VHH binders against f1rd40r3617to3795. Designs and how they scored, part 1

No score or structure here was measured in a lab: all are predicted.

Target 1, 179 residues: f1rd40r3617to3795
Amino acid sequence: FNISVQSGYEAISQELCVVTCLKDLTSVVDIKTSSRPAMIGSLTDGSTETFWESGDEDKNKTKSITISCVKGINASYVSVHVDNSRDIGNKVTSMIFLCGKAVEDLCRIKQIDLDSRHMGWVTSELPGGDHHVIKIELKGPENTLRVRQVKVLGWKEGESIKIAGQISASVAQQKNCEA
Positions, changes and structure headers below are counted from each chain's first letter, unless a header gives other numbers; antibody chains are not in Kabat numbers.
F, E and O are the ipSAE of ESMFold2-Fast, ESMFold2 and OpenDDE, as the mean of both directions, binder to target and target to binder. V2 is 0.75 times the mean of E and O plus 0.25 times the DockQ between their complexes.
[cut] stands for letters that were removed.

## First folded at step 4 (VHH)

Design a2
Fold by ESMFold2, look of step 5:
Order: C-alpha cells, then structure tokens, then sequence
Structure a2 (fold): chain B 179 residues (1-179), chain A 124 residues (1-124)
C-alpha cells in the first residue's frame, strides 16, 4: 500500500463525493410552519405553482418555516423558492436562515434582502457540525406572505462511499455519493 | 434622501371632508407598508390607518373606521387618506410613515420613516 497513492485518491474522492453526492432529503425531514400547517404539502410537492401562504396564527408576527432533521440526517443546503412577481400581495423581501441543535439554540447563518420583483430560489449553505434544526424567518411589506417550495440537500450518516481506489474505510470517512 | 411630504390639510367645519396626500421619494415605495399617524397638541402619536405594500390590505383605528379611507398609488409613489364626516376630535397634525416589514413596529415612534406632517383643524 502506497501513502502517496492513497492520499491522492482520498483527496480526489472526498472532493468529488461532497460536490456530486448530495441528496434531496426534503421527504425525510419534518417541516413546520408558523401558520396554516395544512398547506405544508405545497412546500414539498416539487411544484413552484403551489404555495404555502401565512395565515391568522402568525398575523402581525414574524413568519417562519422550521425544518427538523431525523436522527442520522445531515443537511448541507437549504433552498427556498419565492416569486414576488406573481405573489404581489404576499411578497417576501427578507429571509433569515438559522440553524442549531434545537430551536432554543439557533444561530443566524444568512440574512438576505430580496427585491420586490424577485423570482427564484434562495439557497443557504449550512455550517458543519451537529446542527439538526433549520429555521427560516420571513418578512415583507404585506400582512401575509407566500413561499412556493423548500428543498433540503444533504447526506445520511452511516452510508458508505463506494469510490474506486480506496483501501479501507478506516483510512477515510466515506459518504455514499452513489446512493 | 428619503422624503415623505404630506399635503391637503386645512381648517374646516365639522362634517366636512379632506383628502390628504403623501408624496414619497428616495426608497422603493412598494417594498414598504404605509401608515397614517396623527398627533394632537400635548398628546402622543396615535395610529390612524395602515395599508400593505401592494395596497391589498387596509386597517383602521376604531375611531375613524367607516369615515376614513386609506389608499396608495404605487406607480406615482403616493399615499392618500380620504377623511369624511370630520369631527373636532380629528384635529391633529397628520403624518405619513413607512414600515419596511409589516408588523415590525409596535408603536408609531418605531416606524422607519416619517414625514413632517400636515395640520387638520376641525372647528365651528
């Protein structure tokens, strides 16, 4: 076994695995909203033609979407789709992304202002570590607001990476990019 | 560089109508909720009415509901207050104000921008 050869393969395999092997984990996370929980299915149905719209439960309060990962799920990116060009009475002009181990331990990781004509995805990379709750705080100039989709990309703990050139799992931690 | 300029106030008799205007510049008007606030001499500011950024939602203080109507014209960056059936207790300086995020402010003093005001005096 050759240290130089293994180091070369491991470096290449690790970078390729991280970049190419993230999975859509949206169907296996728990999603809660600050209002109208009956509309949560519109956030995860794969369509930007449906929406969640905030309601009476959070009237005159900050609106939010909270994502909780089940054991063994590690979120790497979260993406939120809004369309202020269609949702002119329900615009989202501010998003704050927070994450942490529990809802009481959240840290702010991204703050973004959106134009009143913004249409598209807003993505936050999540920091490494044991962060199992993601919260997205939403604000705008309307009494209600709409979000059209949410996606979570990441990986599952315990899955191995099947990359040619590795000698054993003990040499490097493996991620299952191919699964 | 933000400017909010009210106009349309005056001295009128009870039962009269007035229309206030507020011309806005220096910010993206449709990104802001807009408010009317009034202040009588020796009193604190009193919220009167609010309108959402698109104009699709309005709300009124109970003392003016049914008599006052708030509206906005986003292309011209102008906020309006139609005041009907004016009473002596409506006498005040009327200010327009802007709030970037609906519901961030608990009190009128916390709004992001406020104009200089226009005097409304209702007396016999």
Amino acid sequence: as target 1 above (179 residues)
Amino acid sequence: QVQLQESGGGLVQPGSSLRLSCAASGFTFDDYAMHWVRQAPGKGPEWVSSISGSGGYTNYATSVKGRFSISRDNPSKTLYLQMNSLRPEDSAVYYCAAERYWGDSLYPSEYDYRGQGTQVTVSS
Scores: ipSAE 0.312, ipTM 0.713, lowest interface PAE 3.5, mean pLDDT 83
Fold by OpenDDE, look of step 4:
Structure a2 (fold): chain B 179 residues (1-179), chain A 124 residues (1-124)
Amino acid sequence: as target 1 above (179 residues)
Amino acid sequence: QVQLQESGGGLVQPGSSLRLSCAASGFTFDDYAMHWVRQAPGKGPEWVSSISGSGGYTNYATSVKGRFSISRDNPSKTLYLQMNSLRPEDSAVYYCAAERYWGDSLYPSEYDYRGQGTQVTVSS
């Protein structure tokens, strides 16, 4: 079922319906951008009022955000927030999500075209496994673009994220739909 | 159906000015970067100028910088090229072209859409 940007729930196939609560792992991943790395903090500060804006280095290139997960971190979802309604001269109209074990060996997992008026989160599910690198390629009609936030949801090895008995799968689904 | 229709070309004397227009239809105009490209007889296509979707950023070939000015009117879906101080070497068929993603195309032939062109001839 659907996940919220702030929290994600995943039902796992067990005899008893068990819901797994995903954690926000954004603070424990390494984030790099194709330009203006000094603005990376804006991507993870929890505010959609701040942003990363691509720089001159990317004027005629695809822009990108690269997320590297440390060992023991399992990313399940990545979400990107853009606001094309406010960022008229910096619109994002294409997002390509790639993942893999290394930057040089990435596979495309999702491609999304965005409306020129899109405001909100774009989320991609990740295949799991030993994929520790996530790259988001960004394009638009301008020489620069803006991204407001990036979030990574998943789980840490060794931590129990099962919440069976606390909430039902239906409740978890409802919460995701309301978010 | 996507259409780009250039107009405003003609025969002019060196030093004169000319304004080209490109009427766009069939796509979301302001979501595309727009370009002018020209092709002279016996020569390959040459990039002339580009303007971003919002019009906030423009770029020019060195050969036309300071003389040509690109602009766009998104509500009317029209692209313009003001050409001043025209030279005989500016003689070419001028094409307007649309690009969905800024800088994605390396060559003029790679643009997503292109018009039929308008002839500009600069001669004494």
Scores: ipSAE 0.618, ipTM 0.820, lowest interface PAE 0.6, mean pLDDT 90

## First folded at step 8 (VHH)

Design f1
Fold by ESMFold2, look of step 9:
Structure f1 (fold): chain B 179 residues (1-179), chain A 124 residues (1-124)
Amino acid sequence: as target 1 above (179 residues)
Amino acid sequence: QVQLQESGGGLVQPGSSLRLSCAASGFTFDDYAMHWVRQAPGKGPEWVSSISGSGGYTNYATSVKGRFSISRDNPSKTLYLQMNSLRPEDSAVYYCAAERYWGDSLTPSEYDYRGQGTQVTVSS
């Protein structure tokens, strides 16, 4: 960050430091799963006590959660909650995050191996640019797997994010949604 | 580092039972699906049975269903295959194998780890 100084006229302008949390956009994105779409509500209900569990539609196939954003939605982070310590018969030990303009145009942005006892959120920062689709590919050592929550953080076009610093870097704070 | 050591093979008469064991080390046993694969001379590897990481799900080749039973004991890092009603066609080297992700491998030769095998011979 640079301080702008007016030469020959004014002393240094002091900017107010404002901390703005990114908005939880989970309720305004479309979410699809590779199986058991009737359980999608458990991914977005704000509770880590409920779960989506994969089913017969993706038996012996990679399981996935696909998030689609309407134009004007700028997703900055996606977070996925799994609980391998509780879901011992449905563990998730691999997550691959992909994004792009369409499901046919996805690029990998993050690949994570999870411990067999992992409990908590796994977060991927999303690259800038014009992308409308986020996909999380999920694998594990069980015939089915569970995901307990998904969150999307970002901002909507037409909503300003004020980032200003008093001669210091401005920081956008990721909002953690736990329920 | 990774070791899968099979034992319990041998020569047996048709109709007999045999129990194979596979001792695992060098990896987190609970994080892997486990498989039994067999290979007779002059043939490619044949999938026999699989068990999920937790042991909650098992699956069998149609040729052995109802006669073989797969199990695992995660505290002792040991995989088992109980083989009942053995037939000459079951004669093969039996391997245990590990797969990190259930259903990821298309053929038995693609599993992440495989042991050296134990010979099972069923003779009349």
Scores: ipSAE 0.376, ipTM 0.744, lowest interface PAE 2.9, mean pLDDT 83
Fold by OpenDDE, look of step 9:
Structure f1 (fold): chain B 179 residues (1-179), chain A 124 residues (1-124)
Amino acid sequence: as target 1 above (179 residues)
Amino acid sequence: QVQLQESGGGLVQPGSSLRLSCAASGFTFDDYAMHWVRQAPGKGPEWVSSISGSGGYTNYATSVKGRFSISRDNPSKTLYLQMNSLRPEDSAVYYCAAERYWGDSLTPSEYDYRGQGTQVTVSS
């Protein structure tokens, strides 16, 4: 079972509806793991059939995946794919998403508990800005855990396409009536 | 309500064997790592053994390695500790404990749930 997310759209509700096209930035970010860095390639190969499995280096510690964005890269979303139904001895039941401008100064932005049979993507929205460091802390009932994919969506400075939407006449009329 | 109930303790001679059981209820047993800890009179809690949710991974304190064996039966929600070649220094109250996230707790006092314990006394 393979799920791919190629692109997304973010709509900003202002007086003018602005739609920003999001790109897959996974290939241009730096990814580090708390153990078995040799398996990092499995997190970004586009396949949910491969995985990163934590090793002995963090067997009694919280496992983590750290994503670092380079200058000019604006990450908007990070998604993590897990399959607890297949990874019975390697389940992930907790994810904590942290974000900041530096590794030593991260803020928790999302915490989620997963059921023991969860299969699929877990997504966190990221605060605006560049030079993001994103850390995902992972826990489970096992000594080791598996993550199958990581994906970062956002936009590159100078390459983003923003489409300004026109307010429909009906919406404009409604606003005038409320004024 | 969460319950952990230990049983199987008793008075035995050195070199003998004993099997402890821990009956769990009130939570999703297989989603928790399980642990045995012990406390002797006048001493602090000591970690003895751990087993992952699925039972695929086990770990032992150096003092009991090769003599004790931890196991679990998830369908019956029971944790076991087979204790062989018992020594007087193994005398303690033995507690079963549950941990939601493996490695999250640094000390036995930090486990999410713990039973009332069962007394094991090894004496000639």
Scores: ipSAE 0.529, ipTM 0.788, lowest interface PAE 0.8, mean pLDDT 90

## First folded at step 9 (VHH)

Design g4
Fold by OpenDDE, look of step 11:
Structure g4 (fold): chain B 179 residues (1-179), chain A 124 residues (1-124)
Amino acid sequence: as target 1 above (179 residues)
Amino acid sequence: QVQLQESGGGLVQPGSSLRLSCAASGFTFDDYAMHWVRQAPGKGPEWVSSISGSGGYTDYATSVKGRFSISRDNPSKTLYLQMNSLRPEDSAVYYCAAERYWGDSLTPSEYDYRGQGTQVTVSS
């Protein structure tokens, strides 16, 4: 009786998942506001305790924050932080996101109505391509409004943002079932 | 259904006082800036006064500044206009109006909501 022990090698096929990692580009973009430009620093200081407050110049106008990306900078997301629970007399209840190649030629990409007690980040995805100007139009029931932070996420040209990861066997199986 | 109902108008003598009220319903009152607008016979709508959603900011037309006072009670959803030292030129139909976003409207006719108005007549 020749007992041949066949050791079966199960080849586990590992599917490589490519994950895109975006960078914080807030420090390398130019930010302008419709009023009180001296307070722009508060939008990017990393603290939700500070804020930009619109001035009298905008008391009867739509307030805005304009972000301009330099060449080689590709913005993918823009996020705005507001705290209507703290800023009772300065609430933001509407945000309109616009983007384009120039300030004079912007397209609306997102409009959001905010709860009067909204606290937190509002994010808009940006279209890819040659859109290096982002404008956020802000409205509310008050003559002035406050924004606490702005963030821009994206990538720089020439830098790899793809990270190879391993997909778990369970995820791979799910994909096979959905195919 | 959105409703703005003005009251308190009437016939008064010059120099007298009158208090207008506007009862609001059908929308989130404190999320809107509120306005008073008036229209006299043969004239276009004239902005009179505005108050922000929280009531923390008020504004007045030059013609009524120092004489009129706008206020609001958000819990009762009521807008007020205290009118003192009334003049014949203040005679008009007074309208209560709501604006969702402060300064979004270029003219009084562009406000989001408006009432039916109340007549104020100042005459000797």
Scores: ipSAE 0.834, ipTM 0.914, lowest interface PAE 0.4, mean pLDDT 91
Fold by ESMFold2, fold request of step 13:
Structure g4 (fold): chain B 179 residues (1-179), chain A 124 residues (1-124)
Amino acid sequence: as target 1 above (179 residues)
Amino acid sequence: QVQLQESGGGLVQPGSSLRLSCAASGFTFDDYAMHWVRQAPGKGPEWVSSISGSGGYTDYATSVKGRFSISRDNPSKTLYLQMNSLRPEDSAVYYCAAERYWGDSLTPSEYDYRGQGTQVTVSS
């Protein structure tokens, strides 16, 4: 550890090569939709052949999928699968990704315009931390729209406690060295 | 660059039919919901009918339902309004309009594009 000591600032910087393995957390998050909640299972069944289709509850309104993570769940990425080439009467041409700690305090983190021929996954990286609420707002030129899958990738804090203990030990060593 | 051009208006008697057309250019037509809006003298714009980008869904103002029919031909980039059983209260300038996202606009003045209009006059 080679640092220059200054009166007001002291830091220990380490080069750490830590490989973090992301897991599919989709089964441990809560998912709500703006309409047709009975079709939510099609978003999480691992199939791009099934779909959620918006309905009367959000007629003439912005459609949305809301994903809520409990404490200890660190969502790092969210991915949404649409297929405008198959869903020509239910196209999605705009996605806005919002993230925050509560549904009332969401901030836009990504906005994507999709071509009417788009097919595949659209992914947003999420801010660091746990306990996220993620909202995907969806728009298109049809009165209804379809989404075929949602995935959430991240890690659980059970594994984070061991990693945090390693980082905490490094910080504790710095804290115990009084300057 | 974007152009919406209405045609087919005219002076007709009550009970007559007219077919309005709207030719579109300068944008990807089937990516937009399309609307007909009318404006009578001294009145604000009034929504008449809407059709989804694919043409699979249509909606009508209650004042015209059962008499008017909206349709689109995406290959030719043309929107239509078939108006049957015309009444004096249908007299207005009729505009076609385009909206990229279904349901985003709260009023007809908020649509993304609007044409110059075509006059329909139904005289008693």
Scores: ipSAE 0.378, ipTM 0.751, lowest interface PAE 3.0, mean pLDDT 84
Fold by ESMFold2, look of step 9:
Structure g4 (fold): chain B 179 residues (1-179), chain A 124 residues (1-124)
Amino acid sequence: as target 1 above (179 residues)
Amino acid sequence: QVQLQESGGGLVQPGSSLRLSCAASGFTFDDYAMHWVRQAPGKGPEWVSSISGSGGYTDYATSVKGRFSISRDNPSKTLYLQMNSLRPEDSAVYYCAAERYWGDSLTPSEYDYRGQGTQVTVSS
C-alpha cells in the first residue's frame, strides 16, 4: 500500500479548511485548437516567446482552445498568456471561458475584455464539480490571433494534504505559478 | 459619441477613380475591423470590402476585386477606399462600418457602428 503526499493548499472556508496542493497539470491534459493543431506545442512549452496562431480552418469564425481532462485530473485554474503589444496583427481582445462534462454541454463561466496593449496572463478559476472540458473562446479585430501560452493548475486524485487555516485561491495559484 | 464620417463621393464618368475617406472618432480605432458597405436605391446593403484592425488583412466582394483597394491609417483614425475603373453599377451610397470582433457579423446590418454615407454616382 503506497501513500502519496503533496504539499499544497486550497482554501475552502474562512475558519478551517482542507488544502490540496495545486500542480501544473498542463502536460497531462489534452489540448486542441480550432485551427493549426501543429502549433499546439507552442502553447505548452513554457515559453512566452513562441505562439499558436489561428489559421484558415477557423477563418471568419470564433477561435478556440479546448482542454480535456482524463479521469482523476481535477483542474482548478486555467491561464492564457497573450501579448497584444507584440502581436499587433493577431490581437486577442475577448476571452470567454467555458467548462462542462463534454464539448456539447458547456457553460460560460467568465468573460474578459482585453485592450490592444494587454500583455500577460488571464486566469479563470474553474468551478468545482464533475467537469472534464474547458474551452476558451477568443476574439479580436484581426482575421487571425495568437496565444503564447496556456497553463492548467489543479490536483490529481490521491494527492492531497490537510492544512488547518485560511488560504485564498489567489495565494495558492500564485505559489504554484512561481514554482 | 461614436462618429464615422465618410467623404470623397461625387458624380464621375465611367472609368474614373475616386478615393473615399472615413474619419473615425469616439472609439479606439485600431481595436476594430473596418468595412465598406454600399446601398443602391431599392436594394439591400451590399458588403464591399473589409480590413483587419491592424490593416494586415483585406478582403473584397467579387464585383470589385482588382478595381477597389481598402486601406487604413491607424494614427489618423481614417479608413480609405480607392475606387478605380468605376462602372455605372458601382453607383450607391457608400458607408463605412466598424466591427469589434472580426467575423461576428453575418450581415452588414449587424456591424457595431455605421456612418451616414457618401454618394457615389457613375454616369453612363
Scores: ipSAE 0.436, ipTM 0.772, lowest interface PAE 2.7, mean pLDDT 84
Fold by OpenDDE, fold request of step 13:
Parts: structure tokens; sequence; C-alpha cells
Structure g4 (fold): chain B 179 residues (1-179), chain A 124 residues (1-124)
């Protein structure tokens, strides 16, 4: 896990710092993609060097990543890593985060336009509640797009959790590397 | 102010070639997919061709595939359509259109921006 941001996106970095004390739940959630499901492993392998690339299946459709939380899992934040500077033919310039209790009943919670050179994490806070379904709708100017990582932070029922208010980026990075 | 200005249309004979241009201004050109759409009298708009923001991907309607070629020059913010082996049924007003997100529009009329069009007439 590596956080990389360009100047002007400090707010995103700060959001990640705030949630570093939460549990990484990425390994215990179910992830689906709108195309090329065989590449889903690249989204959670802990490396920004690998990626999921959308396929011909959804070339003329909105691309999406859907995260489903199992019982007892409470997601607090979802973070998506993209690198438009490297993925010039696969840029993501729009992310819409939707959340709900069921796939058929989702509400938009965040919409972000990304710079054509954006490199780093995009994070959305999630509303409280059980059995979160999180859908990230992805758009760009290309036929295909790439996402490099997805991370879900939260807590498991029955576990104590302490959330730090504000920590330094260096401490956050260290915690991410140790996780 | 967003502007798309088509040029290069005209009257030509069947079998001839024509090259259309579209000059774009007022927006970040390379952040948009670009399209050509045509409309003949009495008919609805017909999608002709598309090119991704970087130009790395192109697509064509079956009716023009193998005859037309779409290209773009991002530094000059210009879109092109090379039309070869023209047929009378290719006669229409040709429009340049910009789409911010590839595949977001369901119909050609839903593109974000569109020019005034240039007339192409193929007749003997």
Amino acid sequence: as target 1 above (179 residues)
Amino acid sequence: QVQLQESGGGLVQPGSSLRLSCAASGFTFDDYAMHWVRQAPGKGPEWVSSISGSGGYTDYATSVKGRFSISRDNPSKTLYLQMNSLRPEDSAVYYCAAERYWGDSLTPSEYDYRGQGTQVTVSS
C-alpha cells in the first residue's frame, strides 16, 4: 500500500490520515467489476504497480466497481487509487460513489472530477450502518480505464476501534505499510 | 465559450474523397472523446465515427467502416474525418461533437457539445 498524491490534493491525503487507525477490511469484502473480473485481484494485491483495466464488455457503458460488505463488517471509508499520469490511454476523470444496503437501492454520496494528471487516492466517507454495498461508477474520455487499488477501512462488530483525529502523513504511511 | 467549427464539406462525385475538419475551442480538447454524426434530410441523426481522448481507440458505423477514417490532433485541437469512396447515401450535414465521458451518451443528440455542421453532397 502506497499513498501518492500530487500538489493540490492534500485534502485527500488528510482524509486517509484520519482513518489510518481503522481496520483494513479489503480482504473480507466482496468485489465485483463491470468487466474483466479476472483482473479483480490486482485491485487488492497491495500494489499500485498492477491494475484492473476495463474490457470490451463495457466499452460503451459506465464502468463500475462494486464492493459488498458481509455481516459484521462496517465500512467507514472507501479509497480508490488511480494514476492518470501513467494510464494516459485509460484515464479516469470522474468517480461517483454510491452506497446503500442493497445493490438495487443505492444513493449517491460523493461525486469527484479528477484532473487528467491525477495520481493518487480518492477517498469517500461512508454513512454508518450495516451491510454496506458500495458502488464506484467510473468514467473517462477513453474506451477503457484503469484502477490500480481499492481499499476499504472500517471496523468489525465486537472489536474495539480507536480513531485518531489528526496524524502526520508520515505516520499514516507507516501504518499503511505495516498493515 | 465552447466552439466546434466544421469545415471541408462540399459537392463531390461518387467514388471521390473528402476530408472534414473540426476546430475546437473553449474546452480541454484531449479530455473529451470526439465524434462525427451526420444527418440527411428527412432522417434522424446517424452516428458515423468516434475517437477516444488520447486517440488510441477509434470506432466506426458499419456503413462507413473501411471507407472513413477518424483522427485527431490534440495540440491543435482539431478533429478530422477522411472520407474515401464516397457514395450518394453519404450525403448529409456532418457534425462534430464532443463527449466528456466515453459511452455516456446513448444517442448522438446527447453529446455535450456540437458544431453547426458542414454539408456533404455526393452526386454525379
Scores: ipSAE 0.871, ipTM 0.935, lowest interface PAE 0.4, mean pLDDT 91
Fold by ESMFold2, fold request of step 13:
Structure g4 (fold): chain B 179 residues (1-179), chain A 124 residues (1-124)
Amino acid sequence: as target 1 above (179 residues)
Amino acid sequence: QVQLQESGGGLVQPGSSLRLSCAASGFTFDDYAMHWVRQAPGKGPEWVSSISGSGGYTDYATSVKGRFSISRDNPSKTLYLQMNSLRPEDSAVYYCAAERYWGDSLTPSEYDYRGQGTQVTVSS
């Protein structure tokens, strides 16, 4: 009888994990670029002093960054940092954000034009759900372009909610001790 | 409002040099890639050369590489084409063109802006 109360509380805790504090999930998503894959680490190292620069593999083609999430990873926002004031020969003046369940089935969710002197983050909210594929198409007036950081914010299934998760973690600890 | 005005064409002998200029107005010049395109009577437009918005990268058609040099002066909003060792097959109307995004156009007919052109005639 008391077990049914624990099960009900656990179900409430699982439901509350859907309403959670956003975290930086960049390290747990897969990131690919249209060129120079050896430079991908500069996108995720937490530094705006390093950069990914497009190369010969996408010469005269649309440049892109593709982010793939596995099941259980709920990406809510994607952010891209560019610095056209420093990257004068590698400016990004257009970003198109696409999202879907597979690379073959992407829909445009945001299109933005950037000033030639833009410096900072550009953020797109993502549709609800998990298992997203996100593509960022990049254009500018230079033959190559630079992106300095990418961030993905969201939540993982099974993580406790920071505010309500104390209650859920306490119940889980008590449940394990009682069982 | 957007204007591209070519100048510097003329009638010259084979082996001569000419410098074409293109004065631009009505848009932020350094935010655009710039191109030279030529068109002979009865033929389609032919890409000649391109230069990136900053001027840091240039590219040329194989038929002109080593003889032509593209450059730009962003403060004066001017594009140039230095044409050396001119040949009769270089005879055409030369147009400057602007493109917001490098590589966005597949053909010269797809550029965002194009001028009225300047005639270059090389007669042997």
Scores: ipSAE 0.418, ipTM 0.771, lowest interface PAE 2.8, mean pLDDT 85
Fold by OpenDDE, fold request of step 13:
Order: C-alpha cells, then structure tokens, then sequence
Structure g4 (fold): chain B 179 residues (1-179), chain A 124 residues (1-124)
C-alpha cells in the first residue's frame, strides 16, 4: 500500500495554539546509499511496494543511507519505512541515526531495535540548524536488507510554516501520523 | 541463558564425511546469523561458513567451498554443517557461533555467542 507523508505538524506554542506545518523535503535532498545506488529512486517514489535492497558491495558491512540537505533546507525529522513481514530474507532489526553538519563529523542521535515482524515508519527527530547530513546505519540478520521509503520533513528558509490553531496539537499530531 | 551446543565430531579417515549439529537455546534463533568457526592446535580461529537468519544466504571459506554445506532448521533451533571429502587439514575444534547482525563482527572471535566446540580429527 502507498503511504504518502506530505507534511508534519509541530506545536510551537500552547498558549497561542500555533502549529508549525512541516513540509516534505525529500525531493530536494541528496540521497546516497552504501550499495546499489540505481535503486535509490525506490526510496522516494512514494510507494511502499518498491524498495532499495542492499547489494554485494556491502554484504559484510553495515548498510547505510546518507541524506544531505542543501543550504536553505532545514530538516526536522527523518522517517524510514521497513516491512520485515514481507522482507523475510532482508530484515532490518537495527537502525542508528547519525547527524551532523559534515559527513566526516556525525553524531549518533538515535538507536532503535526493530521487531523481526516490524512493518511501518521509524522516525527520528533532528537537531536544529542548517545544512544537515543525516546517516542511517542499518543492520539485520541477513546479508542484505530492504528499505522501502525515506522521508525528510522540515521547512525551507523564507517560507511561512505557522498555522493558526484550528486544531489542537494532539489532533495535529494524530493527523500527521495518519498521513 | 544463551546456549550453543555442538555435536557430531569425531575421528574419521581422509575422504570420509561428518555432519555437525549445533543446538541453540536462550535466544531468538531465527533473528541471528549463524556461523561455523574452527580452531586447529597452534592456530587462530578460522571462519568456515555462515548462514543468514532466514537461511536464504550461505557463504563458505575458500578452503571448504564445494565440500562443506551449512544449513539451519529454525523451528528446532538447530544449525548443521555437512562436511564431505574431509582432509587432515580440516582437523580442528569446530564451534557454532551466533551473530545478531550480519557482518557486524570483524573477526570470528567477535561473534555474540559461541559454543564449547566439538573435536573433528581427520587421520589415516
């Protein structure tokens, strides 16, 4: 099935009920993979029916997806979709999120273990700032693994992302999760 | 508690066959890659063979390729090593080892779990 995450919501003020609407920035970031770069398009095509599958180049190494943001792009969240229920021979059971201003200087910001039957999105919040490099290190019990989608949510400099509080923060969060 | 128990080793003549087994317990067996490692007297550990969690992928050391076959039965939590055309240089203690993440270990000594080993001796 197709899950399209086009925007996210973040409450910035409880008193004023102002919500920040985050945009999908996936199309304006640069994505690299540790293997099979020809399949990168599957990570961003908006379909969970396609996937990136790691190749022989990194069969005995940690697999990774690297996202580079250009100037003026402010990434707030990165989301990764995996389906271990379908990808039995390509399971992802560990994700490590790293972030920094340069590829040679990254810091671990999140580590998560996934159930062998996990299906769905895994999201990491990113630190504030401009020009992020995000690296996702992926591990599993197989020589290869599959990732079905990657999404980057954030905002572009100069764009208004504040929305008056027509809905509560909790409702906004729920809608974001259902999108 | 995690346990790996090897069996099936013994004294055999060159050209003969053996089948090793490794019974696993105390962890989710099918979530781990499994490996066979051997160590001969006076030598360091040598990687022999690996099999992925699902069993869909196998790999072998050049020295045993074409002669050895690794397999696993996840429901019974058992790892196997079929050894054919055995040679004197195959003589060693054979260890079963578990690795949570494929390729995470740089050396055989870094696997997450390892058994006590079973002795294989090939001699005329």
Amino acid sequence: as target 1 above (179 residues)
Amino acid sequence: QVQLQESGGGLVQPGSSLRLSCAASGFTFDDYAMHWVRQAPGKGPEWVSSISGSGGYTDYATSVKGRFSISRDNPSKTLYLQMNSLRPEDSAVYYCAAERYWGDSLTPSEYDYRGQGTQVTVSS
Scores: ipSAE 0.874, ipTM 0.939, lowest interface PAE 0.4, mean pLDDT 91

Design g4
Fold by ESMFold2, look of step 11:
Structure g4 (fold): chain B 179 residues (1-179), chain A 124 residues (1-124)
Amino acid sequence: as target 1 above (179 residues)
Amino acid sequence: QVQLQESGGGLVQPGSSLRLSCAASGFTFDDYAMHWVRQAPGKGPEWVSSISGSGGYTDYATSVKGRFSISRDNPSKTLYLQMNSLRPEDSAVYYCAAERYWGDSLTPSEYDYRGQGTQVTVSS
């Protein structure tokens, strides 16, 4: 169904391809915890040696971390670091990821169960960017639990690399963003 | 596949001691908080004591605090209740129960697993 290029008619559909580089947006989102809000600095300091530990405010209640995105922030992934091998009295064995436009309108997007020896990052991809609130519900067999770091990856409006036109398979495979 | 089997109940006099055991199988024992619940004839279930998955935190009903001691041995997958200074009002069927997530259940009937129970009777 092609038309000759020499006649000036475009015979192929040229789709606009947009490539968005993910960046670490953790410092520009608002983070709240279900207890001990004074410890949120341990979640965002870039260290897996510090921790937030749940406290009396959520004793016998669901523990959670709530992330709110301001205007222009589009979160694509959220990652949570736990270390059950060190935190044997504060283990996290289940994480439930929720998101929505507001705290009162959250939908569950993913549940991840963790072994009692889990050590490392747990990551959830977030649905397309019409959400402003991300909530992580945390559960385990202990009366308190610990989280050692949180990261939010995404893009800011106006800071993404946008490329019009087709990209080759080799170029697409090499396109990695460190954010 | 999950089994919780209580033992160690019996008939004892007031002031006696008794040690209950609960043998667990068919699940990862140290991933569960464990509970003791008792039920006397004609009464609803009564929470007695709880222990966290690691054993690092324990809690007790006010009626048994200072007299009962909960413990667990994770390698042997066994839960214990040491009952001292027994009273006639402690007479009941005692059940062990498991809960994957601490505080997830609102009532004792909502625990994930429960044993068949062992009778404790304090008389005379």
Scores: ipSAE 0.359, ipTM 0.744, lowest interface PAE 3.4, mean pLDDT 84
Fold by OpenDDE, look of step 9:
Structure g4 (fold): chain B 179 residues (1-179), chain A 124 residues (1-124)
Amino acid sequence: as target 1 above (179 residues)
Amino acid sequence: QVQLQESGGGLVQPGSSLRLSCAASGFTFDDYAMHWVRQAPGKGPEWVSSISGSGGYTDYATSVKGRFSISRDNPSKTLYLQMNSLRPEDSAVYYCAAERYWGDSLTPSEYDYRGQGTQVTVSS
């Protein structure tokens, strides 16, 4: 079972509606894990059949995935895919999303509890700006846990297409795709 | 309401075996890691053993490793501690405890739930 999000859009409602086309930025961000860094590739390979599994290094610690954005990269959303129905001995039942400009200064932006059979994407919106550090803290009832995919959506400075106007979301999306 | 009820304690001779049970209710048992903790008179709580939610992983204090065995039956919501080759220094009140997130607690006192305990006395 594979779910992929390749692109999207963000609409900001002000006096004028501004729509920004979002891109998958996962390939241009730096990803670190609290254990088994050799498995990081499984988080970004586009397959929910592979996974990162935490190791003994953090068996009695909170597990985490840390995403660092480079200059010019504006992350808008981070999504994490877990499959507790398959990963019975590796369930994730808590996710805490933290974000900041530096690893030392992170703020909690979202906390979510997952049911023991959760399968799918968990998404957090990120505050605006560049040079984001995103940390996902993961907990569960097992010694180890599994995460199957991580995805970062946002825009690159100089490459983003913004459309300003009073248009419907559907029309805005179409215009972004045609631009 | 959450309840943890220990049983199976008693007075036994050194070298003997004892099996403790902990009956859980009031929460989703298999979503919690379970632990045994013991406290002897005049001493602080001592971690004894842990078992993950699914039961797929177990851990033991060095002092009991090779002698004690932790297990769980999720359908009946029961935690067990098989204690073999008991020693006088194993004498304590034994508590079962539940932890929602594995490794979240730094000390036994931080576990989410704990029972009233069962007395184990090993004496000749």
Scores: ipSAE 0.795, ipTM 0.896, lowest interface PAE 0.5, mean pLDDT 91

